# VHH binders against Coiled-coil-helix-coiled-coil-helix domain-containing protein 7 (CHCHD7): the designs that were tried, part 2

Target 1, 85 residues: Coiled-coil-helix-coiled-coil-helix domain-containing protein 7 (CHCHD7), of Homo sapiens (Human) (q9buk0)
Amino acid sequence: MPSVTQRLRDPDINPCLSESDASTRCLDENNYDRERCSTYFLRYKNCRRFWNSIVMQRRKNGVKPFMPTAAERDEILRAVGNMPY

## First folded at step 6 (VHH; framework vhh_podentamig1)

Design e13D (from p12 with E107D)
Fold by ESMFold2-Fast, scan of step 6:
Structure e13D (fold): chain B 85 residues (1-85), chain A 123 residues (1-123)
Amino acid sequence: as target 1 above (85 residues)
Amino acid sequence: EVQLVESGGGLVQPGRSLTLSCAASGFTFSSYAMGWYRQAPGKQRELVAAIYSGSTLYADSVKGRFTISRDNAKNSIYLQMNSLRPEDTALYYCAAPEYDWGTYFDDLGYDYWGQGTQVTVSS
């Protein structure tokens, strides 16, 4: 069980906090049986993969910040029209 | 191919010190979060310490006793372990995330793991 400070849970830096939290909550509720939480792990992985694709596009086009802020990500998701992960 | 190789483990008596090293290759080391994790027999893998962009994080169980550091020129991280206790006995792993942004605050954000180095603290 991770024991960490919440100072590092900045949503402007970390786009997949809710997916990570859901995965950790699943582990806690299922006695750390990882097989029972595979769907949550997959969603967290897909979340990270999606935002990395945006980071790569921004890096190629010189658009900063490379990781969009939480507010910018909300706008991107609204433009997509549904959850991409 | 991301490779992480740990070294420096061993058998020590309580109260002694050890320094663990992790050599990394296959990625732009300086831009990545890096972490040390451990797993004792029958226990879950737990975050011991992490380092990212000048910031460090420690588990409550090791705070004040362990220090994480990095040497970007050598593509290495280190864990200085002081005042070792029997409860610190575990296989210690070096870990890196798939992407060079965020994610050093939990074990689910680390995708690459070394083979581990055994630390045994016993009298």
Scores: ipSAE 0.380, ipTM 0.663, lowest interface PAE 1.6, mean pLDDT 84

Design e13L (from p12 with E107L)
Fold by ESMFold2-Fast, scan of step 6:
Structure e13L (fold): chain B 85 residues (1-85), chain A 123 residues (1-123)
Amino acid sequence: as target 1 above (85 residues)
Amino acid sequence: EVQLVESGGGLVQPGRSLTLSCAASGFTFSSYAMGWYRQAPGKQRELVAAIYSGSTLYADSVKGRFTISRDNAKNSIYLQMNSLRPEDTALYYCAAPEYDWGTYFDLLGYDYWGQGTQVTVSS
């Protein structure tokens, strides 16, 4: 299941790489028992849901890039003041 | 209702070709990343090929032999498989993510899966 090239891990395109990595690490460490990794799966899902809300907002306002870059996401999270997922 | 339906699998001899098709419905297909995965008996599901925004990516094991393509007017993706080998024997799945951004090349990032189509390469 791991990425085959560096392009799959571009943080400017993929906002939830850390959450994805944590989920796969959990699976590897727990013999692929999904129930033991449900918290990590939920965090990954919530991460994707949060950034999709930002993408939708930017599309409506014509702000590009629609997915914020890694640097822009750091600024957004600082403005939010807490981890939203 | 989101649906992905694969077709085109079968039994072929080594060195032959097959074309797999995946018909998608229930969402705005053209903006989504799409992928082909496969699972051989006793093995984990693995990425074969993916297509997103005109860019394609292939697993090392199939690079140069397989070609992924899409037809947005038909809401379909295809996998052209040339020079098939016994080790290509697997159930092949079409997959789509929940959102139309980013690249999702792991099982956890793909939310919609087809039923699979069996490819058997044997003499």
Scores: ipSAE 0.288, ipTM 0.593, lowest interface PAE 2.0, mean pLDDT 83

Design e13S (from p12 with E107S)
Fold by ESMFold2-Fast, scan of step 6:
Structure e13S (fold): chain B 85 residues (1-85), chain A 123 residues (1-123)
Amino acid sequence: as target 1 above (85 residues)
Amino acid sequence: EVQLVESGGGLVQPGRSLTLSCAASGFTFSSYAMGWYRQAPGKQRELVAAIYSGSTLYADSVKGRFTISRDNAKNSIYLQMNSLRPEDTALYYCAAPEYDWGTYFDSLGYDYWGQGTQVTVSS
């Protein structure tokens, strides 16, 4: 069983790792001035919102895993044709 | 509407204990990760402890001294703080993520925050 800390970096359960990392990097580069990083925070929020809409659809339709795996998410984004967040 | 209300802060001498409580409403509490954060003057808000399902996470500075727990029937989480030190002085916040999936133990993954409860450890 992976530790809680290891699960934080599991891309099959956390779809927005790149957006989270970009937000943290922005904070580090701007002395933790949140206003300078608002665009990154919004992107992270929008990323989570998008994947939640997919999770809700899958729960309603009985499709597991409810959070798509990293590979399944690549296929979904390819089908969408643009970045939705 | 998600609401988080903290209580239990106060002024204590070093070596004493406090229990913080957080009452949650407006969501299906039992399925969500929950966390305690703190912010001292002039410092960034930092994670103290988090709980999701059966798993807990603690900052290195509080391991062995603090215990996070939850009571899903009461929609509450608790932070038992033992062997308090002056460096534990901070405003303590209860936090919840927007969604019940994934594990979010970074400050950016929590979207709902309480108003905070002040803990002061001083002689």
Scores: ipSAE 0.378, ipTM 0.667, lowest interface PAE 1.6, mean pLDDT 84

Design e13W (from p12 with E107W)
Fold by ESMFold2-Fast, scan of step 6:
Structure e13W (fold): chain B 85 residues (1-85), chain A 123 residues (1-123)
Amino acid sequence: as target 1 above (85 residues)
Amino acid sequence: EVQLVESGGGLVQPGRSLTLSCAASGFTFSSYAMGWYRQAPGKQRELVAAIYSGSTLYADSVKGRFTISRDNAKNSIYLQMNSLRPEDTALYYCAAPEYDWGTYFDWLGYDYWGQGTQVTVSS
């Protein structure tokens, strides 16, 4: 139902929605030729890896929520000062 | 390490039922989204069903016919397949994402795969 759809697209749960969307868009535009979308897949993988490192740090330090909210992620990226993925 | 082992595939006549099982090990099973994917000859691997906590998702082609379930005490997920059609013929894979967070139900979000179990529906 609606709640499942909202959870699937919830930016507070899913930090890499734009990277996932870009990967899917690339596949649709290139007749599912995965080789032409490898840079998008790599970005999506690196995005997930980066935010998992933050989740692991927060779990170790008892900071909740373990996955930062979208607002908290914006603050973290500003503090980093560059694009980490 | 993460390991997924499928069972239950076979050859069946159209209109019959099969139950696929997937036994998982090497991770905190209850915290992970889990899914069933299939790949037919000459086609791309596609999502069949996914389960995360109390939520389930089904491909339009299988809604009303297939049911995904999980047993966290047994570290297993199941796919009950009713009213099988020749178009359901495929290698069926159990899949898990690399991380226990997020609710990515597309195949790009799944990093661990079983070896697959063959389902053939023919007369």
Scores: ipSAE 0.379, ipTM 0.657, lowest interface PAE 1.4, mean pLDDT 84

Design e13Y (from p12 with E107Y)
Fold by ESMFold2-Fast, scan of step 6:
Structure e13Y (fold): chain B 85 residues (1-85), chain A 123 residues (1-123)
Amino acid sequence: as target 1 above (85 residues)
Amino acid sequence: EVQLVESGGGLVQPGRSLTLSCAASGFTFSSYAMGWYRQAPGKQRELVAAIYSGSTLYADSVKGRFTISRDNAKNSIYLQMNSLRPEDTALYYCAAPEYDWGTYFDYLGYDYWGQGTQVTVSS
């Protein structure tokens, strides 16, 4: 069973790790000036909103896992053809 | 409307205990990652403890002293704080994410915050 700490970095359950990391990196590089990182915060928020829409559709259709795995998300993004967030 | 209301803070001497409560309303609570954060004057807001899907995470400074728990029937989470130290003095916040998936244990992943409850540890 994975601990909470291991699950923090599990890409199969966290679809927006790179967006979260980019936001944190921006804060570190700008002495935690949130105004300078607003575009990264927005991308992280939009990332979460996008994958939630997929989770909701999967729940409605009984498709598990409700959050697509990292490999499944790669296929979904490839089908979209551009970044939806 | 999502609301989080903290209670249980107070003034206590070093070595004593306090239990903080957070009552949540406006959402189905049981599947959400919930967290406790604190902020001391002049310091950044920091994670204290988090609970998600039966698993818990603690900051190194509180591990072994604090325990986070949840009561899904009461739509509440709790922070049992033992062996309190002056450096635990802070405004304590309850936090919840917008969605019930993922493991958001940094402040960027939390969208809803309570107003906070003050904990002061002094002799």
Scores: ipSAE 0.364, ipTM 0.658, lowest interface PAE 1.7, mean pLDDT 84

Design e4D (from p12 with E98D)
Fold by ESMFold2-Fast, scan of step 6:
Structure e4D (fold): chain B 85 residues (1-85), chain A 123 residues (1-123)
Amino acid sequence: as target 1 above (85 residues)
Amino acid sequence: EVQLVESGGGLVQPGRSLTLSCAASGFTFSSYAMGWYRQAPGKQRELVAAIYSGSTLYADSVKGRFTISRDNAKNSIYLQMNSLRPEDTALYYCAAPDYDWGTYFDELGYDYWGQGTQVTVSS
């Protein structure tokens, strides 16, 4: 098995890697001043909330995998036509 | 409503042991990633230990001395702290994500935090 850290950075498990990385980069660039990075934190949170809503619907309906794979998420976003976060 | 409540902190002499407990309520616990963080005065919060889907991770400063465990039937996680040192003095926090499919091992990945329990290691 991959380590916990490796698994959490797997795109098929974590759909919000780019949003998290942008938040971390903002902190590094702003001497860890969180107020200057609030927009990035909100985007990361909105990303997680969006995909969690899909996971919850899939759990209720017995559809696996509960977190869509990276390929399935690309299809969902293309169907939406807009970025939902 | 999600709540995390830490307990078990206290004042101990160097070389002693403490067990911290975190009781979770308001969500299904067994699949969630959970972590222990600590913050010493004047320092940033740092990860101490995490547990996710049967795997554990420890900070190098505590590896071999601390053990994280969970009891899904009691909706709780624990941090067994052995061979305590003055530099372990900190407020210890239990943390959980808003969802059970994962987290980064950083503050941004954890949405719910307890109030913390104080651990003081001095003579």
Scores: ipSAE 0.039, ipTM 0.342, lowest interface PAE 5.4, mean pLDDT 78

Design f11M (from p12 with F105M)
Fold by ESMFold2-Fast, scan of step 6:
Structure f11M (fold): chain B 85 residues (1-85), chain A 123 residues (1-123)
Amino acid sequence: as target 1 above (85 residues)
Amino acid sequence: EVQLVESGGGLVQPGRSLTLSCAASGFTFSSYAMGWYRQAPGKQRELVAAIYSGSTLYADSVKGRFTISRDNAKNSIYLQMNSLRPEDTALYYCAAPEYDWGTYMDELGYDYWGQGTQVTVSS
């Protein structure tokens, strides 16, 4: 059973880990020049905005878990048919 | 509007302690993660401590010396800093994420920042 801190890095509760990791990798590769990583920051922000909209819908409809699991998110993205962020 | 106001900074000698406070307003404080960042002159801004739903996270550089806590009734977070070192000299910022879910361990997951409070550790 993972600790709370480990669970917060779990893909089932953090939908944008890959976008965050890509942003951090960009910073490391560009000597922390944030301007060169702006497209990655925007993608991460858009990722969070999108999944928050899903969380809000689920809270309104009483659907748990409020943040979809990684498997459920894959189904949602397939239903959308394109990348929303 | 989200507002974060830090206080408690100052000039201290190495080995001393300081407690920083942050007063938050404009959002449902108790459901959000909160963090403390710092930035030294010419350095990157770094997440030093975060708290979410009874769970805490610390940067390796401060682990065992700093303690983050919160008081939801007062909409406040605190950073207790013990055994201060010259390399802890920085402007310290209180930070909050835009959303109330699972980003508190993510250094890039914080969107709102206060004005900062200066901590200087020197003889």
Scores: ipSAE 0.369, ipTM 0.649, lowest interface PAE 1.8, mean pLDDT 84

Design f11W (from p12 with F105W)
Fold by ESMFold2-Fast, scan of step 6:
Structure f11W (fold): chain B 85 residues (1-85), chain A 123 residues (1-123)
Amino acid sequence: as target 1 above (85 residues)
Amino acid sequence: EVQLVESGGGLVQPGRSLTLSCAASGFTFSSYAMGWYRQAPGKQRELVAAIYSGSTLYADSVKGRFTISRDNAKNSIYLQMNSLRPEDTALYYCAAPEYDWGTYWDELGYDYWGQGTQVTVSS
């Protein structure tokens, strides 16, 4: 059985790993001065907000999995045609 | 509105125990991951323990000494802290994510934080 940590590092479960990792790297590089990393925090928040809108729509329409897989998310982003976050 | 209120902190001698409580309101508590984080002066905020859907996660420094639990009927989580050490001295925060999916086990994935409760271990 996958542990909680293993499930969260699974890209099919967590859509915003790159944004989370970039935010953590910014903190490490700036001695945890959060103000210098505000742009990265905002991108991570916007990433989560975007994919939540997709999850909510899928729940409403009975489409599973509610969180799209990494491959499905690639298709959605191509269909959108721009970076929504 | 989401609100988290911590209590139970205090000043104790090494080797003693404390139980921290966090009362939550404004969301469907039972479906959300919940975490305890701590921050000592001049240090980064770090995960202490988290709970999600019957699964628990502990920092290596507290594993075997601390226990996280939840009471969904009371919308509360608890942190039982045994064998306290001076290095456990910190402000302890209760935290919850904005969404009930994709549980985030890092502080950046938690959007709602309590005010914190101070734990001081000194003799």
Scores: ipSAE 0.328, ipTM 0.607, lowest interface PAE 1.9, mean pLDDT 83

Design f11Y (from p12 with F105Y)
Fold by ESMFold2-Fast, scan of step 6:
Structure f11Y (fold): chain B 85 residues (1-85), chain A 123 residues (1-123)
Amino acid sequence: as target 1 above (85 residues)
Amino acid sequence: EVQLVESGGGLVQPGRSLTLSCAASGFTFSSYAMGWYRQAPGKQRELVAAIYSGSTLYADSVKGRFTISRDNAKNSIYLQMNSLRPEDTALYYCAAPEYDWGTYYDELGYDYWGQGTQVTVSS
């Protein structure tokens, strides 16, 4: 029986959609063998950790929105120069 | 340390109701997305219901039968399960993310899980 859930896939709210999608795709392709997807899980975890550090800085400094929009995140990553996760 | 403890499971006949509770310690709920997942033997864990702020999300198989709610003063979420069916038989898990931003998470976005409470709908 197919179960369908709605997802809120707003990239302005969720900074790590690509990493989440890659992890889910890995699980689907490997019959949910988590050991084969550990690299994808690590990248997703590191992605969330990085953007949380930015959220915390913004909260401290009163900068809203606390989670940068997708466009703002592109600018931040360009300024960093290297992928931080 | 973050802990989630589920309660309220049991054995019921089809058509009956149960209320599951999830009590959290080590963090506060006010800004966090929270979810209920279930896993039947031989199946993957699947999302049942999620709550984020005032908004709720339900699996199609439970829409109209189950209601998720929260009590921030008690750091608890609840799942009211009406019109139970044999296919609802599963271990039910409460889940929470590590960070309070974002929205509804897929399974991989939930970092903390309870031990589960068994719901059996039989005969």
Scores: ipSAE 0.396, ipTM 0.650, lowest interface PAE 1.6, mean pLDDT 84

Design g15A (from p12 with G109A)
Fold by ESMFold2-Fast, scan of step 6:
Structure g15A (fold): chain B 85 residues (1-85), chain A 123 residues (1-123)
Amino acid sequence: as target 1 above (85 residues)
Amino acid sequence: EVQLVESGGGLVQPGRSLTLSCAASGFTFSSYAMGWYRQAPGKQRELVAAIYSGSTLYADSVKGRFTISRDNAKNSIYLQMNSLRPEDTALYYCAAPEYDWGTYFDELAYDYWGQGTQVTVSS
C-alpha cells in the first residue's frame, strides 16, 4: 500500500531497491492488480534470494559486513560476469 | 518448516476489543521483522501492522486503534485491536519475510504466511 509502505533507502543495507521500486511502480500503474505484476515480484524475489546466498556464505566464513556494501556488490557482480537475477 | 499459527479471532460487537496471537517456529524469530496482514471478502490483502526491533508501522485505517507487539522469548507476536469496526471484518494473517535483512517495512518482502484467523465484527 503506498500510503503505508516505508522503504529502506540505504543501498548499503538494501541490495534490491530497484527491483522493489519497479514492483511498486507496477502496482501503482495497474490499480494494485498483483497478478499483472508477477514478473516484477519474481525478479524482486530472485534478487533477494541471490544476495541472501552471499550473506550466508559471509556468515559461514566470518566476513563482515554480512550484507555486502553497494561497492562490494558491484565487485561481486563483476566477478559473476552476468546478472544472476 | 517455517510455521506461523494464529489464534484469538472471533465474533465481536462493534466497539469491542480482541487480541490476536501468532506463534512462530522454524527460524531465528528475534532477528526477523514480523507483520499482520488482513484480507476482507472481495478485497486485496493489506499490511495492517509490522514490527522490527522497537520500530512499528501501521496502516492508516488502524492507527490509534491497533497495537502490534512481540515477545522474543516466546517466539510470538500480538495484535491488540481496540474499538473494532464492521470494516475490520477479515481473515487476519501473521507473516514473516523470507530473510532477516533488507526491507524490514517493505510489505512486498513478507513471504511466509499462517493459515489465518477470522475476525468478524457484527451486531
Scores: ipSAE 0.339, ipTM 0.619, lowest interface PAE 1.9, mean pLDDT 83

Design g15S (from p12 with G109S)
Fold by ESMFold2-Fast, scan of step 6:
Structure g15S (fold): chain B 85 residues (1-85), chain A 123 residues (1-123)
Amino acid sequence: as target 1 above (85 residues)
Amino acid sequence: EVQLVESGGGLVQPGRSLTLSCAASGFTFSSYAMGWYRQAPGKQRELVAAIYSGSTLYADSVKGRFTISRDNAKNSIYLQMNSLRPEDTALYYCAAPEYDWGTYFDELSYDYWGQGTQVTVSS
């Protein structure tokens, strides 16, 4: 009964859902021509790399949860003051 | 260095079963979302099944026939394929993401891929 897709769409677990969705939409709109979607793939990759850097910092310092929640990520981005990806 | 090695493919008649294995090295994969993908000639690669922390996801075409499992002590995942159909003929790949967090099952989220193992279902 319970949908495992809830886990896939949980923003507290997955920091880059918007970037993933944009990449998938681009592929669907361009008949899976990957070259036309390279900018979206790069943004998704950069998003994952950025949040991994935060996870690694938190693991080093013993701060849990290691992946910040959606609310915590909003605070981090406001503190950074720019869009890191 | 991350390495994934698939095995267990072969030629079988419709209605038969096969078990695929994927041995992982170069990382502690118990916390990673792992997946099986397949690609038939001339078609796009598609997700077959994925597993993360005991939760599983299956493509509609294989639900009820295929079962994904993992053995963390052996750093391996498995795909038990029952009631095989000619449409299941494809090269089957084991895949892993770059990071151990999150649960992403689209092809773009997987950074490491095995060499593939061929499954052919014909009479």
Scores: ipSAE 0.401, ipTM 0.675, lowest interface PAE 1.5, mean pLDDT 84

Design g8N (from p12 with G102N)
Fold by ESMFold2-Fast, scan of step 6:
Structure g8N (fold): chain B 85 residues (1-85), chain A 123 residues (1-123)
Amino acid sequence: as target 1 above (85 residues)
Amino acid sequence: EVQLVESGGGLVQPGRSLTLSCAASGFTFSSYAMGWYRQAPGKQRELVAAIYSGSTLYADSVKGRFTISRDNAKNSIYLQMNSLRPEDTALYYCAAPEYDWNTYFDELGYDYWGQGTQVTVSS
């Protein structure tokens, strides 16, 4: 099994790395003034909510892995036809 | 709803030990990553230790001195803090993510926080 650190940065396991990174970058660039980064926080929250809805569908239907891989997520986003977050 | 309650903080002299406890309720505890964070006055919150699926992660500043553990039967996590230093003075928070698949172990990935327990290390 991969270490916790490997899982944290593995795009096949973690769907919202770009949104997390953008939020952290915003905080670093704005001296941790959270108010100035609210849009990035919202996008990260919406990213997590979207992929959780997919995880819930897969759990209900017994489809593994429950969190889609990076390639599978690309297919799902193409099928959706827009950015859902 | 998710509830996290910390205990075990206090005032200690350098070199002493403390054990912090966090009691969790409102979610299927055993399926979730759990973490300890701390915040000193005027500083950002930082990860101290995290635990998920038998794996542990520690900040470099505490590695070898602190140990995180969990008891799924008691819905609790613990932080054993040895060889305490003045730099360890902070408000210590127990934290849980919104979703059980979230293993990011960063402050922004955790939506549920306790009220914190104060640890002060001074003579």
Scores: ipSAE 0.432, ipTM 0.702, lowest interface PAE 1.5, mean pLDDT 85

Design g8S (from p12 with G102S)
Fold by ESMFold2-Fast, scan of step 6:
Structure g8S (fold): chain B 85 residues (1-85), chain A 123 residues (1-123)
Amino acid sequence: as target 1 above (85 residues)
Amino acid sequence: EVQLVESGGGLVQPGRSLTLSCAASGFTFSSYAMGWYRQAPGKQRELVAAIYSGSTLYADSVKGRFTISRDNAKNSIYLQMNSLRPEDTALYYCAAPEYDWSTYFDELGYDYWGQGTQVTVSS
C-alpha cells in the first residue's frame, strides 16, 4: 500500500506539495541537518501562509472551494505576477 | 498560544498495551486534524497515526495494533497501543497543523508539537 501521506497528496487539496517535497529532498540530501535546509522550510511556511490568506478571504466572501484548486492557484499566481513565497 | 501535552508513556514488556493521551489548548480543537508521531533514538521522526473528523490514517507498521481517537469535548486525542513490540520504543509526540484546512499527515504538515512521552518496550 502507498504511505499514509500519499493518500492525501491531491494537488487540488494541497497547495504547497512542491515546497514540501523540496524540503524533504533537502533533508535526505543533507543527512537530516535541518539548519542546512532552513531556506526550504521557510519557503514551505511562506507558501502555506500565503494560501491561508486566500482561504480566509474566500471564507469571508463565501467563495468555494475555500482552498483554490491547482488550476485556480495557477491563475492567482499569474495575476500576482511575482512568486509570493 | 497552542499547547499540546502528552501523557501515558512508560516501560512495558512485549505484547502489552499502553494508552497515550494528548491534551490540547489555545485553538479551536474540533476544526483541526491531529496526529501522533514518534522518534526512536538515532532515527527520523515518523507519522504513526492521524485523525480528522471521522477519518483515521495509520502507518503500515502499526496498522491493526494502534487506534487513534479524539474527544472534542475534552480537547484531547488518544493513541491505544496494543501488542507492543521492541521496535515501537520511541518518544511519542502529539502534533497539530498550523491551519485548520491542512489535511497533511506528514512531519512538515504538522507545525505544533508537544514535548513527547517516552514508550519503552523491552523484555
Scores: ipSAE 0.394, ipTM 0.653, lowest interface PAE 1.6, mean pLDDT 85

Design l14F (from p12 with L108F)
Fold by ESMFold2-Fast, scan of step 6:
Order: structure tokens, then sequence, then C-alpha cells
Structure l14F (fold): chain B 85 residues (1-85), chain A 123 residues (1-123)
């Protein structure tokens, strides 16, 4: 049975793992002063908002999996040509 | 808007049991994952347990002792805490995400938080 930590770090289900890691790293480096890390929290929020828009589009079109895999997300970002968040 | 209200905290002796409740409003409760987090003084917030439909996840430190459950008719989740230890002393929070996916992400994946209920395990 996998631990909660192992399940939370699955890149096929967490599209914003690097943004989450950046938020945690900011807190560690700033003695857990959340105000100093608001930009990283916002980036993580924007990352989730972007991928939710993709999930919603896929649900409407019957495309599975609704959350793209890590490999599929790399293809989508390459097609966009810029970071959307 | 989403609102979460915790209750059931208190002072208990080691080895005893306690049940926490979280009442939710403002969203389609059954479609969302829900989680319990805790934070002890001077420590980080940590995930204790999460539930999505019939699936549950537990932190290693509470497996076999704590049980998360859900009552969709009452828009509530519960945390049954057995064999309590002094190290379980913390402020316990109910949490919900903004989206119905990514339900077992870290604390930054939960957008809505209650005010918390204090659990103190002491003799």
Amino acid sequence: as target 1 above (85 residues)
Amino acid sequence: EVQLVESGGGLVQPGRSLTLSCAASGFTFSSYAMGWYRQAPGKQRELVAAIYSGSTLYADSVKGRFTISRDNAKNSIYLQMNSLRPEDTALYYCAAPEYDWGTYFDEFGYDYWGQGTQVTVSS
C-alpha cells in the first residue's frame, strides 16, 4: 500500500507538482512567512486553474483521461508555445 | 460561497477516543474530495486523512487509529480518532479544494479551510 506522500507526488494526477514544490521551498527559505511567498501560491493557483480549463474542455468533448498525463501535458504546453501560468 | 465549520475538539487523556465533525455548505458536497489537516504549534500543517467517494487516504502516523467518513445527506465529514497520543495534539482543520480533481495534493491543493477545532491529548 502506498503512503499518502507517494500518492500525492504522482505526476500523472498532479499537473502542478513543480509549482507546489516551489511554494514549499519558498516557505522553508523564509521561515514560513506566508506573505513573502504569495507570488508562488498565486502561481500554483494559476497552474491549477489552467489545467482545470483543459479538464473541462475534455469532459465536454468526451476525451479521456480528463486530466492529461504528464506526457500529454508536455505536448499541450509545446503546442501553446509559452507558459500559460 | 463555500463554508466549512469544525466541531468536536477538546481535552482528552491518552488512549481515549474523540470524534470531529465538519459541516459543509455552498457546494455540491458529494462531488468533492474532503480532507482533514492538523497543525501543532511550531510545526507545518499536515494532511491527516482525505476522502473522495468511497476512497480514503491516511497519513502513516494515524493509519489504523483514525477513520474518515462522510454523510452526504448531512453535508458532513467526520474524523473518528482512536488510541489518541500526546503527539496528536494540534488544531484540526477541515478542507475542500476548488476543483473536483487533484484531491490528494498537498495543503496548497485545498482552497477552502474551516476555522479549526483544538484537540489536546494530555494527562
Scores: ipSAE 0.306, ipTM 0.578, lowest interface PAE 1.8, mean pLDDT 82

Design l14I (from p12 with L108I)
Fold by ESMFold2-Fast, scan of step 6:
Structure l14I (fold): chain B 85 residues (1-85), chain A 123 residues (1-123)
Amino acid sequence: as target 1 above (85 residues)
Amino acid sequence: EVQLVESGGGLVQPGRSLTLSCAASGFTFSSYAMGWYRQAPGKQRELVAAIYSGSTLYADSVKGRFTISRDNAKNSIYLQMNSLRPEDTALYYCAAPEYDWGTYFDEIGYDYWGQGTQVTVSS
């Protein structure tokens, strides 16, 4: 059974790790001034919203895993052709 | 509409215990990562404890003293606070993410917050 820390950092279950890390780095670098980091918060929110739309579609169609693996997400983003968030 | 309502705060002497409750409405939180955060005046909001799929995480300052638990039948989470110290004085918030996937225990990953319940530890 993986620890909470291992699950937090698992890219197969957390599609927005890069956006999360950028948001926390921004806070650390800007003395926790949230207004200066609003663009990073928005990207993180948009990342989560996008992948949730994929999860919802997969749940409706019975496709598992519901959250695509890192490899599957790479394929989806390649098909989109640009960053959807 | 998603709502989180905290209760159980109050004034307590050092060394005593309090139990905070967070009642969720608008959806079932049993499959969601849930957290307790706190904020003292003039300080940053900090994670106290989080629960996800039977796993728990605690801030170093509260390990061994606080216990987070979940009651799915009541759609609620709890924070049992033992051996309270003056530095535990803060407004305590219950938080939930928008989605049931992932294991986000960062403040930015929590989208829904309660209004908070005040805990004051004073001699």
Scores: ipSAE 0.453, ipTM 0.710, lowest interface PAE 1.5, mean pLDDT 85

